# Ledger of designs, part 3: miniprotein binders against q8wwc4

Target 1, 195 residues: q8wwc4
Amino acid sequence: STEEKPQQHQKTKMIVLGFSNPINWVRTRIKAFLIWAYFDKEFSITEFSEGAKQAFAHVSKLLSQCKFDLLEELVAKEVLHALKEKVTSLPDNHKNALAANIDEIVFTSTGDISIYYDEKGRKFVNILMCFWYLTSANIPSETLRGASVFQVKLGNQNVETKQLLSASYEFQREFTQGVKPDWTIARIEHSKLLE

## First folded at step 24 (miniprotein)

Design y4
Fold by OpenDDE base, fold request of step 26:
Structure y4 (fold): chain B 195 residues (1-195), chain A 104 residues (1-104)
Amino acid sequence: as target 1 above (195 residues)
Amino acid sequence: SPEKEEWSWKAFEKYKQGDLDKALEIFKELVKKYPDHLEALVLMGLLYLEKGDPRKAIEVLETAISMAPEHVFIYKQLGEMLQELGKHEEAEKYRQKAERLRNE
């Protein structure tokens, strides 16, 4: 009788920051349904969102470590080149603040979904994902104007002060027969850090 | 059929242009011609939600679900939306309906 340890549902108090505009939710669902109906019957916006969250955690960690070579297959070449220049010039505390651990991500939302055809008739889908995460990096308040400071007590440890940061990652996939079904990150924005 | 897909994309283009009524009109004609076109029914339902006519949305979506139980997911999505909006009672109705339809 192996006592399955009760998975402590860490009630991550999802700070419901913003009411998703019901209209935006409907629009997102329409576009997600179109992807499912006409492009990929295995597409799920919920599953995609979870995968995007994992990708964000992974990519942001690699960015914070300046491991750009490990991002070549995950991030568009042009974006990665621009990021290499920007990230390399950042102070260490700002680099550290780019990293989001999966447990530090407090909110994930689907932004815009774009469906478009190119001149060759290739079909593309872009999905903008927005993330809010807590950082323990010591960033001057002047740089993080308007960042909410949270006092978080993690377990029995002392109250740590964390700052709320946001990031936006745009994922792109080509839906053409014979093309590898991979999502590539086509845009990365870290508010207040990569401006 | 290629025609069904083409019409659906035409409706979507009108929707993207901000012409919700024209998009609905195209879907209405498509569903009239092809009453079993599930994708058009679901999209029409979602457009009625955006238009602010939840009653008509439910009617259309119930039709789609009745034709194909695999589309029960739409009520789950509606339930999730309503929950996010703080409409817990309405959300529960959709969840219960989805569950009933899945078990039928």
Scores: ipSAE 0.330, ipTM 0.731, lowest interface PAE 1.4, mean pLDDT 82
Fold by ESMFold2, fold request of step 26:
Structure y4 (fold): chain B 195 residues (1-195), chain A 104 residues (1-104)
Amino acid sequence: as target 1 above (195 residues)
Amino acid sequence: SPEKEEWSWKAFEKYKQGDLDKALEIFKELVKKYPDHLEALVLMGLLYLEKGDPRKAIEVLETAISMAPEHVFIYKQLGEMLQELGKHEEAEKYRQKAERLRNE
């Protein structure tokens, strides 16, 4: 048996009102179970979601810094080419808002899961992940009309104002026997900032 | 067996078309032919849950546990189902059982 030693982390208390669709949860679990049962017994939607969260934080930071060369191995070529002009055209405060700090991603959800074969019999899975994250970026409220703003207490009487933003990343992997098991980001949306 | 997988994908195609009843019918016939195909019982339980019958969903997974109490994945699935239904204490007991079995 392996044992992981806990590391000390600063406690963060956050009260966020969320919602879920229980029918969507069941539909997601059916598809995730089919992937596990018949494509890859190492697949876990929980572990995938944790990895996707890490990928979102990493890729969104690189996007905010316009480090597109570092994204060539992670993001589909056509998606990256479409994003380069859009991201470089953003004001600096909007670019900063793209970056999601891992500790400030307050809600994740699994959207649609697509399981399909192409005309050559290759096996594919696409998983849409939706992320909600807090940012201290200075974005005028009128630019993001309808965005939620929360007061967050960070463990003392210091109160910080943050904005809540959302993004959707679609991941794709080929599960065909003998193919390297890599996930590629096939779609990127940042609500009110990109797409 | 290859037939178990083929039937499961045929049921899934009906499921994607929105025909939950036909998908469930296919899984029921699969379980009749292959009573040891516990993955089909889990999928049947999830289908019952989507149809709005959580009692039947739980019953099917509990039946699968009674038939094969050493299989970790059934406890994991039942625990997740109970958690989603808000039965958190029961869910935790099944998740802990799954962890104990994995370590044995």
Scores: ipSAE 0.629, ipTM 0.872, lowest interface PAE 1.0, mean pLDDT 82

Design y7
Fold by ESMFold2, look of step 25:
Structure y7 (fold): chain B 195 residues (1-195), chain A 104 residues (1-104)
Amino acid sequence: as target 1 above (195 residues)
Amino acid sequence: SPEKEEWSWKAFEKYQQGELDKALEIFKELVKKYPDHLEALALMGLLYMEKGDPRKAIEVLETAISMAPEHVFIYKLLGEMLQQLGKHEEAEKYRQKAERLRNE
């Protein structure tokens, strides 16, 4: 692999890890405020983000274990059907890399928030969440192209190599009056693993 | 009222189209008619931030505080805004004020 491509990818990931984007913060806050003001006075993007982080850790673990039956009420049926084929064909080390330990999610960011009505007047909100997490899975760096590698000390003399991976989960909730206030995962992407 | 909600959605549509100035004009007109519309003032503050005018953003939020000094969400928003501007000591002041009001 060329030194040019890994260098560019590492620079981009460092920006995501090291600095907040103030324009993205403002745009996220505007849409979160609209959800609060007009859909649900108990909505908080901070509280949602923490819950989404928990959901990501839980769902990604179940996905890595191929426990698709346990995902039926959490993930949209169409998404789960497509993911089952992709996940079952992965090598075991790639499957293990899907799982994110909650304590190793080093960065969470809110991506695009969509507020819309469908053709029948039902009210929807979609929130894209991006997660960056460390994994101990032994994956060749050239297979993942552009993945960052970190060395961490485990114990007094142990050294463990960890890789930084990213995933994007899109959460959807219907806010139509009378509908149960549940979030469903409508899209799952694990960069370079399920791309 | 229904009119306040309708105008707020019109402003949001302009914002989604990338027309920040038009969205601001709609909120300014809404606040002129309904000066106690705290949601509109909060959104105006955020729009001024996106436009790159943090001084006016703070001014608008301080106006909202002056009108409703017991409303926690304005203090929380102003604290978060100041944190994004790197004014951490001022941000902490408003965060603590918001916590005191929530507990009272």
Scores: ipSAE 0.057, ipTM 0.555, lowest interface PAE 7.1, mean pLDDT 78
Fold by OpenDDE base, look of step 24:
Parts: sequence; C-alpha cells; structure tokens
Structure y7 (fold): chain B 195 residues (1-195), chain A 104 residues (1-104)
Amino acid sequence: as target 1 above (195 residues)
Amino acid sequence: SPEKEEWSWKAFEKYQQGELDKALEIFKELVKKYPDHLEALALMGLLYMEKGDPRKAIEVLETAISMAPEHVFIYKLLGEMLQQLGKHEEAEKYRQKAERLRNE
C-alpha cells in the first residue's frame, strides 16, 4: 500500500506586500491632500490609482502590439517617439512581456507625487505609479536577473510559470485655466525590457 | 486668502526639501493667525503623523472637527489616520460619520 504523500498545497500566499510603509502612506496622503485642496476638489488618490491601473493595462497592451498611433492621445509625443524606436527593436518575447492584463497586476503603488510650476507659470502635477505584474512571456532568466519566477495558479488554470515584472508610469496633468483636464503619460519605464 | 495659500505653499516647499519641522512651524504660525483654516490643520495633522507624534496629529484633527463638524474631508482623513494606527474600531466610527455627511 503505497502511502500517497499528502501533496502539501503550497498556499502561494500572495504576500500582498501591503505593508504600506506608514511613512510612505503619510507622504502620499500629504501630497494627495495638497492636490485636492489647491488644484482639484474632485481628486481622489484611490480613484486615480484605479484609473492609472486601467490606463497601464491598456497602454502596455498597445505598446506590446506596436500600435503607437492609438497612443498619441494618451502618451506624451516625445515619450511615444522614443518608445517607438525602443519597442520596435525588441524581440517578440520582450514585446509580449510589455503587456499587462488587469488580472495579472499583482501590486500597484503610488510613487512620488510632484507639484511644480514652469517658467511660464503653468502648474503641473506628476504622479509616478509603480506596477508589478505577471507575464507568461518566455524571457530568458539571464535577461531577467533577479526576476522571481512564480508558479502561479490563476484560478482553475494549470500551474503556469510566470515571471514578475515591474513598470513605472508617470502621469502628468496641467492645472491651468482653460486647459483640458486630462492626464497624460509623461514617462514609461519597463524594468529589464526597455533598458 | 492669497496669504493663506502663499504660506501653505511655503510650508510645502520646506516639506519637499525634507525640512519637516520648518514646515510644521510655518503651519503653526498660519493656524495661529487663521485658527479656522481647516486645510492647514489637516496638513498639520498629517505632518505630525510623519514626525511620529500620532497623539498630536489626532488632537489637531479633532480640533478641526470641532470647528467645522460639517466638513467630510476631516472625518475621512482622521478615519484613514486611525486605520494606519491600527485603531480599527475608532476608524470605522469616523468612516461612518463621513459617509452619513456625504449622503446629507
């Protein structure tokens, strides 16, 4: 009678590293409060973060598909030009790895918030958002030095080997009277892929 | 008033430079001159949290509530702050108050 060793269900505790460092929370909250108080009474950092997550998923997918024309209204012109050159030169597996599905985003954090005036007296707010997402793209481990390979069972699907990637998107909005109240992506960084 | 905004921005500049104590000093002077300046009180509360003085932070926000009990943002902020301090029951009380005020 071969005693079937109980398969230790390694509960992949998604360590939601939800340890929001209390200090980081306070810093973010201060800056968010300033935006609300002095720029936009409808501003919510929570709502912004959710919108940013959706924008990231959408933009990253379009980047992976080299659909640069569809990004002209979403991404700053200078950034889009630079990305077109970089992304077009990437191997297909790296291009595919740029895409983040909403369901594959495991963590979203608010980075630095900056408020500045330019020489013309225009007011700008920049919010850096950081995303961690899982990719199924087969990227050689040598290229992704330090990328944690996770065996993630997403739902009822087979255990797939996924790699954790990070991306940083900076959102910018001008708070000048008469300027359209739109957020534009002013910076895109995909660690290990666009370097 | 333009003065309130100017002082608030000056405090913020000091804060961005890593000069937390100077930022607090500016807000203290601003609140001394304008004791009903709720935004300044709220920011002071947050700055005290960053300084590691949650007691003073709560005190400042409670003062703000007492001055303007109709302002939802103070209750929301205090609730969030209390949540960060692990005071979940107290946080929930303020979240409920904020929600009630929004629906009024």
Scores: ipSAE 0.422, ipTM 0.805, lowest interface PAE 1.2, mean pLDDT 86

## First folded at step 25 (miniprotein)

Design z1
Fold by ESMFold2, fold request of step 26:
Structure z1 (fold): chain B 195 residues (1-195), chain A 104 residues (1-104)
Amino acid sequence: as target 1 above (195 residues)
Amino acid sequence: SPEKEEWSWKAFEKYQQGELDKALEIFKELVKKYPDHLEALALMGLFYMEKGDPRKAIEVLETAISMAPEHVFIYKLLGEMLQQLGKHEEAEKYRQKAERLRNE
């Protein structure tokens, strides 16, 4: 049998939801500049955002697997304690939907940066990161009100249906001189899965 | 140096209260007292961007460059700002300059 392989044209169009605008960029850049200028000359919001994306993928996977002991050094104690009961009581398909594969995080944005001192003069920064990611988990659309469904081509004409979900992780670090420069996750929200 | 940081924080507090013009006036007075305070000039540029005056923002950052042409962060900031304004060729020029200075 003779196989004719003409060039097949495949057009794939992925629609990306934009959540940032020029005013939000300026406000975020002002706060990031202040952290760099006055707290830590090695701070970069770009490097932080890439690290936060990696942390989100890692932490969300551990949450989906109920591996809470591995989260003790990454997530604030009070937050993790509250999460254990909520996550454990989720149906398996909802637990699976928590996990975000790094390559399927389609949009990352900085939602809010808080820079503040407490009464003892300790310097704190909280950075809220918002993530939008695709999942193949079997979640009914009514459960995820406002969720979108995308068709994603795998290979030639193979199509896989995926849902778009969002999550918000708030990162906190103390920048006080002499304090170890560790980021802790102080808030976790998975829209429609975890509040 | 501590005075420069203190004034910058006072200006930022006004900014967080929504008083952008008052924050800019504090930076203008700070720059009058310390004309080569590059961090203040950079923040003024960003504040002019939020005010909707990108021409003044660029002018302030170009002034900072003329005063201290060896400081990488001003070129990086100007390049990022120009990219946000859609001036991609100019943005690339400043990003390449910042890269060359990083090796110096």
Scores: ipSAE 0.376, ipTM 0.791, lowest interface PAE 2.6, mean pLDDT 80
Fold by ESMFold2, fold request of step 26:
Structure z1 (fold): chain B 195 residues (1-195), chain A 104 residues (1-104)
Amino acid sequence: as target 1 above (195 residues)
Amino acid sequence: SPEKEEWSWKAFEKYQQGELDKALEIFKELVKKYPDHLEALALMGLFYMEKGDPRKAIEVLETAISMAPEHVFIYKLLGEMLQQLGKHEEAEKYRQKAERLRNE
């Protein structure tokens, strides 16, 4: 039996949400090894994950600012087209909640990795990245059903609330010989902020 | 070569279908035909970890090291595997070996 220290006597709700599954670790490493062994000897899932975290912070900020032109080279065209209407219709405080400050991303995990060839023989890899981040945006909890909230003391006895939000970004790259080695975001989901 | 890549992909397809034991059987046969196939040995080690047999996983990777003592990736994988098992001192030994090999 495994009893980890963070689950026993602390604010366990946050820690439980952020822990990686050991079986997921193995499955992620199998697929990362296949990418390294058969597609690109320079690939590293550790380096990818750090870059994806930076990309999430950058892209989420641009989304919150409705700077869709700057996203056209980073996000798949059809994904961006669908997001443009949804983001533009959000109240300003909900738009601000989309932006994730890099220092407030509390957990990053690698989800599913898909490795496949299409019918034309092109080689693709899709990597799902999941991010949990804190926001100080003033969002009524009634609007965000099930959003986690906690209070932080500021100075002597001051109180500030922060909400824990999650987002999932799916990154795609074509590994076909001769193709520019660029990652494109093929799916964006912001839990509770975008349907 | 093409045969090694074909068999590796067939084993991966079985793995994706949830047939871990069948994927292992394919890799075992591939290693029997190509005993120095380090990529297959590495994947077998990972498959044993998922199957819940970390002792066999380490044994297979140590076999791979004995066959190719200069191969950086196997040491890196062993270090990560040992770290996941909580054997941090042993993990650091292998990670430092991998780093030395990369620089030399």
Scores: ipSAE 0.071, ipTM 0.570, lowest interface PAE 6.1, mean pLDDT 78
Fold by ESMFold2, look of step 25:
Structure z1 (fold): chain B 195 residues (1-195), chain A 104 residues (1-104)
Amino acid sequence: as target 1 above (195 residues)
Amino acid sequence: SPEKEEWSWKAFEKYQQGELDKALEIFKELVKKYPDHLEALALMGLFYMEKGDPRKAIEVLETAISMAPEHVFIYKLLGEMLQQLGKHEEAEKYRQKAERLRNE
């Protein structure tokens, strides 16, 4: 359909979808509490989420610029290898759309939290973070079906068209005794661009 | 304590398998043996919330407050639960108590 909805109503619908199930709050809170209580008393899901937002902005910018060497300490090796091939093959406008300006990340949500041991008995936590951000990149509308388009006024006569995109980054940290509290990105998905 | 951690992991494994009532029973037995295990009481409260029994969740956390009224995280958690339940004035009371304790 060609019908348009007020931006306020579209944002309201997305907010409801992101918080439509109170049981998701409880499940997230249980796992965040377990990490705090039994793994690391300095862990805070609120502080993690703020840091993850910063990491998303930083990593997505480096990815859009194909600066893969700078990502080696932040992104798992196998993920980076696969992303290098996919990103390099993208048209320049699609590469530009990967970059998220931190001021234009309009919504952040926490998805699944996984707590597990690997075969060597090392303790791991994976946290899935979902981000919604605005981009001014020139992307054909049919390539990004389902994306919302926004117009932003610059001055009295200037209008900038922006698209709303989403990405999912999965963060992984080893909580084994004596290991540095470092998070590595173990999965990167940019909806419609790098699925 | 190795026993507290072992029981907590056992309860968490049952919870991950979707066996919420069994996880609750493990925590109930754990708090009988260690009545001052406040982390277990907090998890029991959260499990009652997921089970759809907010009255019992609040009761368990208020019991924890009676036993150890100086612990900030219990007041913070109870405030969060009350906020989720729409009891905003009660939530603010506990949130402010947590702030006073943190500053002490």
Scores: ipSAE 0.569, ipTM 0.873, lowest interface PAE 1.2, mean pLDDT 81
Fold by OpenDDE base, fold request of step 26:
Structure z1 (fold): chain B 195 residues (1-195), chain A 104 residues (1-104)
Amino acid sequence: as target 1 above (195 residues)
Amino acid sequence: SPEKEEWSWKAFEKYQQGELDKALEIFKELVKKYPDHLEALALMGLFYMEKGDPRKAIEVLETAISMAPEHVFIYKLLGEMLQQLGKHEEAEKYRQKAERLRNE
């Protein structure tokens, strides 16, 4: 009589990605409105967020492939230099886990928006974007302490075990007359991968 | 007006410092002097939302709409505020209005 060990039903903690605190929404809207009113009348936080999501997917893929030369126009030079050292030293499974497919991005949130002047009177806007994405990369659970493992059935495919990862990308733009109106990535953080 | 911008930035500085009431006071004075200053009215509405006075927020935005009925952004903002307040049906009306104005 082989006592079937009770399969511990790992309670899939549905991380209810809680609705952004209404207060955070208001704060974000205030800052976004200020950008629109005083910096760029074409600015939309919604459109920016979608663009940032696409940029994140693109940049993270290039990072996973160590294609640093293709990032020179998108990522600040100092950040790219630091990333080159960190990413090159990563195991292949960790490199692969940096890549976020746009379809695997579960959540996008606008973090902090900073508007500041430097000592030279140049105006800058920084927008921190936070992403949660699923990876199929096999990362040891020990390295991803606290990463929620999800069994996700994507469509008609077999149940795949995916891990939820987070990344934070800070986008910067200078609002000085005559400066190219391009957003650059001023900070990249991948929790548990780029520590 | 350079004055409008200066006052708006001063209010924003107070807001960043956590002095929401002072920021509101500055905008109230600015709107008193320039009643048609839509940006100030919109920000006042947002500040009232943060203060926990959604009624006053809506009132201020409705005032802004009355002054500039063609202004798409104010309708969008009001719709978003109403959505945050759980007033989905009313929010949809303003979203639809904003979309109609954008396409004109």
Scores: ipSAE 0.316, ipTM 0.746, lowest interface PAE 1.6, mean pLDDT 85
Fold by OpenDDE base, fold request of step 26:
Structure z1 (fold): chain B 195 residues (1-195), chain A 104 residues (1-104)
Amino acid sequence: as target 1 above (195 residues)
Amino acid sequence: SPEKEEWSWKAFEKYQQGELDKALEIFKELVKKYPDHLEALALMGLFYMEKGDPRKAIEVLETAISMAPEHVFIYKLLGEMLQQLGKHEEAEKYRQKAERLRNE
């Protein structure tokens, strides 16, 4: 009875040295506090960031599959329309590269938080989230100028060549009485793929 | 009060314009008038952190805790600030306190 030694999944801890610039951390924290204090007492930037990561993985997968109808409740109508045109015209390898698996997201950062009032007195909060993720899609290096190619061994699998990609998703919520308290995606940007 | 909120927003506008010192002055005046205004104290603490005065930031938040020892958010914020300053042991104490207060 050969005791199969549990193969230690060497989780390649990509030490994303997210040097959170202390200044960026403080700025984000100030704006997050303002949201908590004046808009939503249940708001947590940490919980939001985790939810945003899950949303990004889900939405990016649906985009890669051209399942635009399933995105109507999650993505702003105008953005979804523009994406439909852009994504449909992409080569299959570029479409596949849009998909971010949650386990392949190596870095998540909060970008700019904007809080604004419109002329009607409606209150809005926008939070830009930036993601870095690994793709197994074969994209020519010429198209991805500056993308780092990593050889990653995930578990017991053969060494796979993965490319590091970035995406930015802007989440928007209206804080008006009687408005549904849902976050929607107001902007999607995939560097080098949707440009 | 509407006045507290208005002043806080004015301070934030100054902050967004890059006028951190003016934002701090507005909050100092607000706290002078309303010493128990926890939101103002918390924002002052954060602004002092951005200004590069972590000592004053901690002092302001400790003052806020003394006034509202049950307030979970202040403990969490102070813990996070201490973590950013590399004070891991002190940060953990405040995180634990915040967690206990949330579960009560």
Scores: ipSAE 0.316, ipTM 0.747, lowest interface PAE 1.6, mean pLDDT 85
Fold by OpenDDE base, fold request of step 26:
Structure z1 (fold): chain B 195 residues (1-195), chain A 104 residues (1-104)
Amino acid sequence: as target 1 above (195 residues)
Amino acid sequence: SPEKEEWSWKAFEKYQQGELDKALEIFKELVKKYPDHLEALALMGLFYMEKGDPRKAIEVLETAISMAPEHVFIYKLLGEMLQQLGKHEEAEKYRQKAERLRNE
C-alpha cells in the first residue's frame, strides 16, 4: 500500500498586495457583465485573466528572445513593429528582464475594460491587464529607480535577489459575426524597460 | 426584446457619463416593467454596490435568485459580492451552489 504522500500544495502566499479598490472591482464586474450579456455568453473575466497571464508569460518570453515573427498572430502589426525597434536596441540584461515566467508573476490585475463601436459599426472590446513579476536579471538600480528588491526563496532553491517589475498588456477582440474570435494584443508596456 | 436591450444601453450610457443614479433609475423602471429580467436585476445589484449600498445589492440579487433559482450566474455574482464584503463563509456557500448547478 504505497501511501501517496500528500502533495504539499505550496500555498504560494500570493501577497495580494493590491487591495483592489472595491470600486474598481465593481466597475470591472459591470463591464465584464456587459461583455457576457451582449457580446459573449461564454465570457468569464476570471478565465480571461488566467489566459491573459499565460499569454503575457509567452509573449514576454518571445520578446526577450527577439522572436518577433512568432508574435505576428498574437500582437497587432503596428505594435509589433514598434516593439521590434525598441527591443532590439535594449542591452541583453534588459531583454532578459522582459521575460516573465509564469511562476514569477506575483500579481495580476484587470485594468480598464473598454467597449466601443467603430464607424463601420464593428464592436470591439479592449481589456487592459496589469502584471507584476520578479526578474533575476541584473538591472542597474539607476535604471530601475524605485524597483523593490526582494530576497525570495522559490521552493528548495537558494535565496535569490529578485527585482519587481511591472507590465501592462491590452487585449483586443472584435465581436462581429463571421470574424475569428481571437484576442490580439493591441498594446504592450514594460515599465522602465520599454518606455 | 429590443426594448430591454435599448433600455439597458441607455442605462449604460448614463453610467459611463458618471450619472449612476440615472442609470439605476432606468433599470428600476425596466425591472418594474419586466420583473423577471435577470440581467437588469444583476446590473442593479452591481450599481447598488458601486453606490455604496451593499445591503440593497444583496437584496436585489436574492430577488433574482428567487425568480430563477437555477441561474448559475446570479449565484456566482452574489458569491463574488459577498467575498468583496468580507463575508467569506456566505460567499463560499453561493460559490459551491453555482458550481453544483454548473455541473448539472
Scores: ipSAE 0.312, ipTM 0.746, lowest interface PAE 1.6, mean pLDDT 85

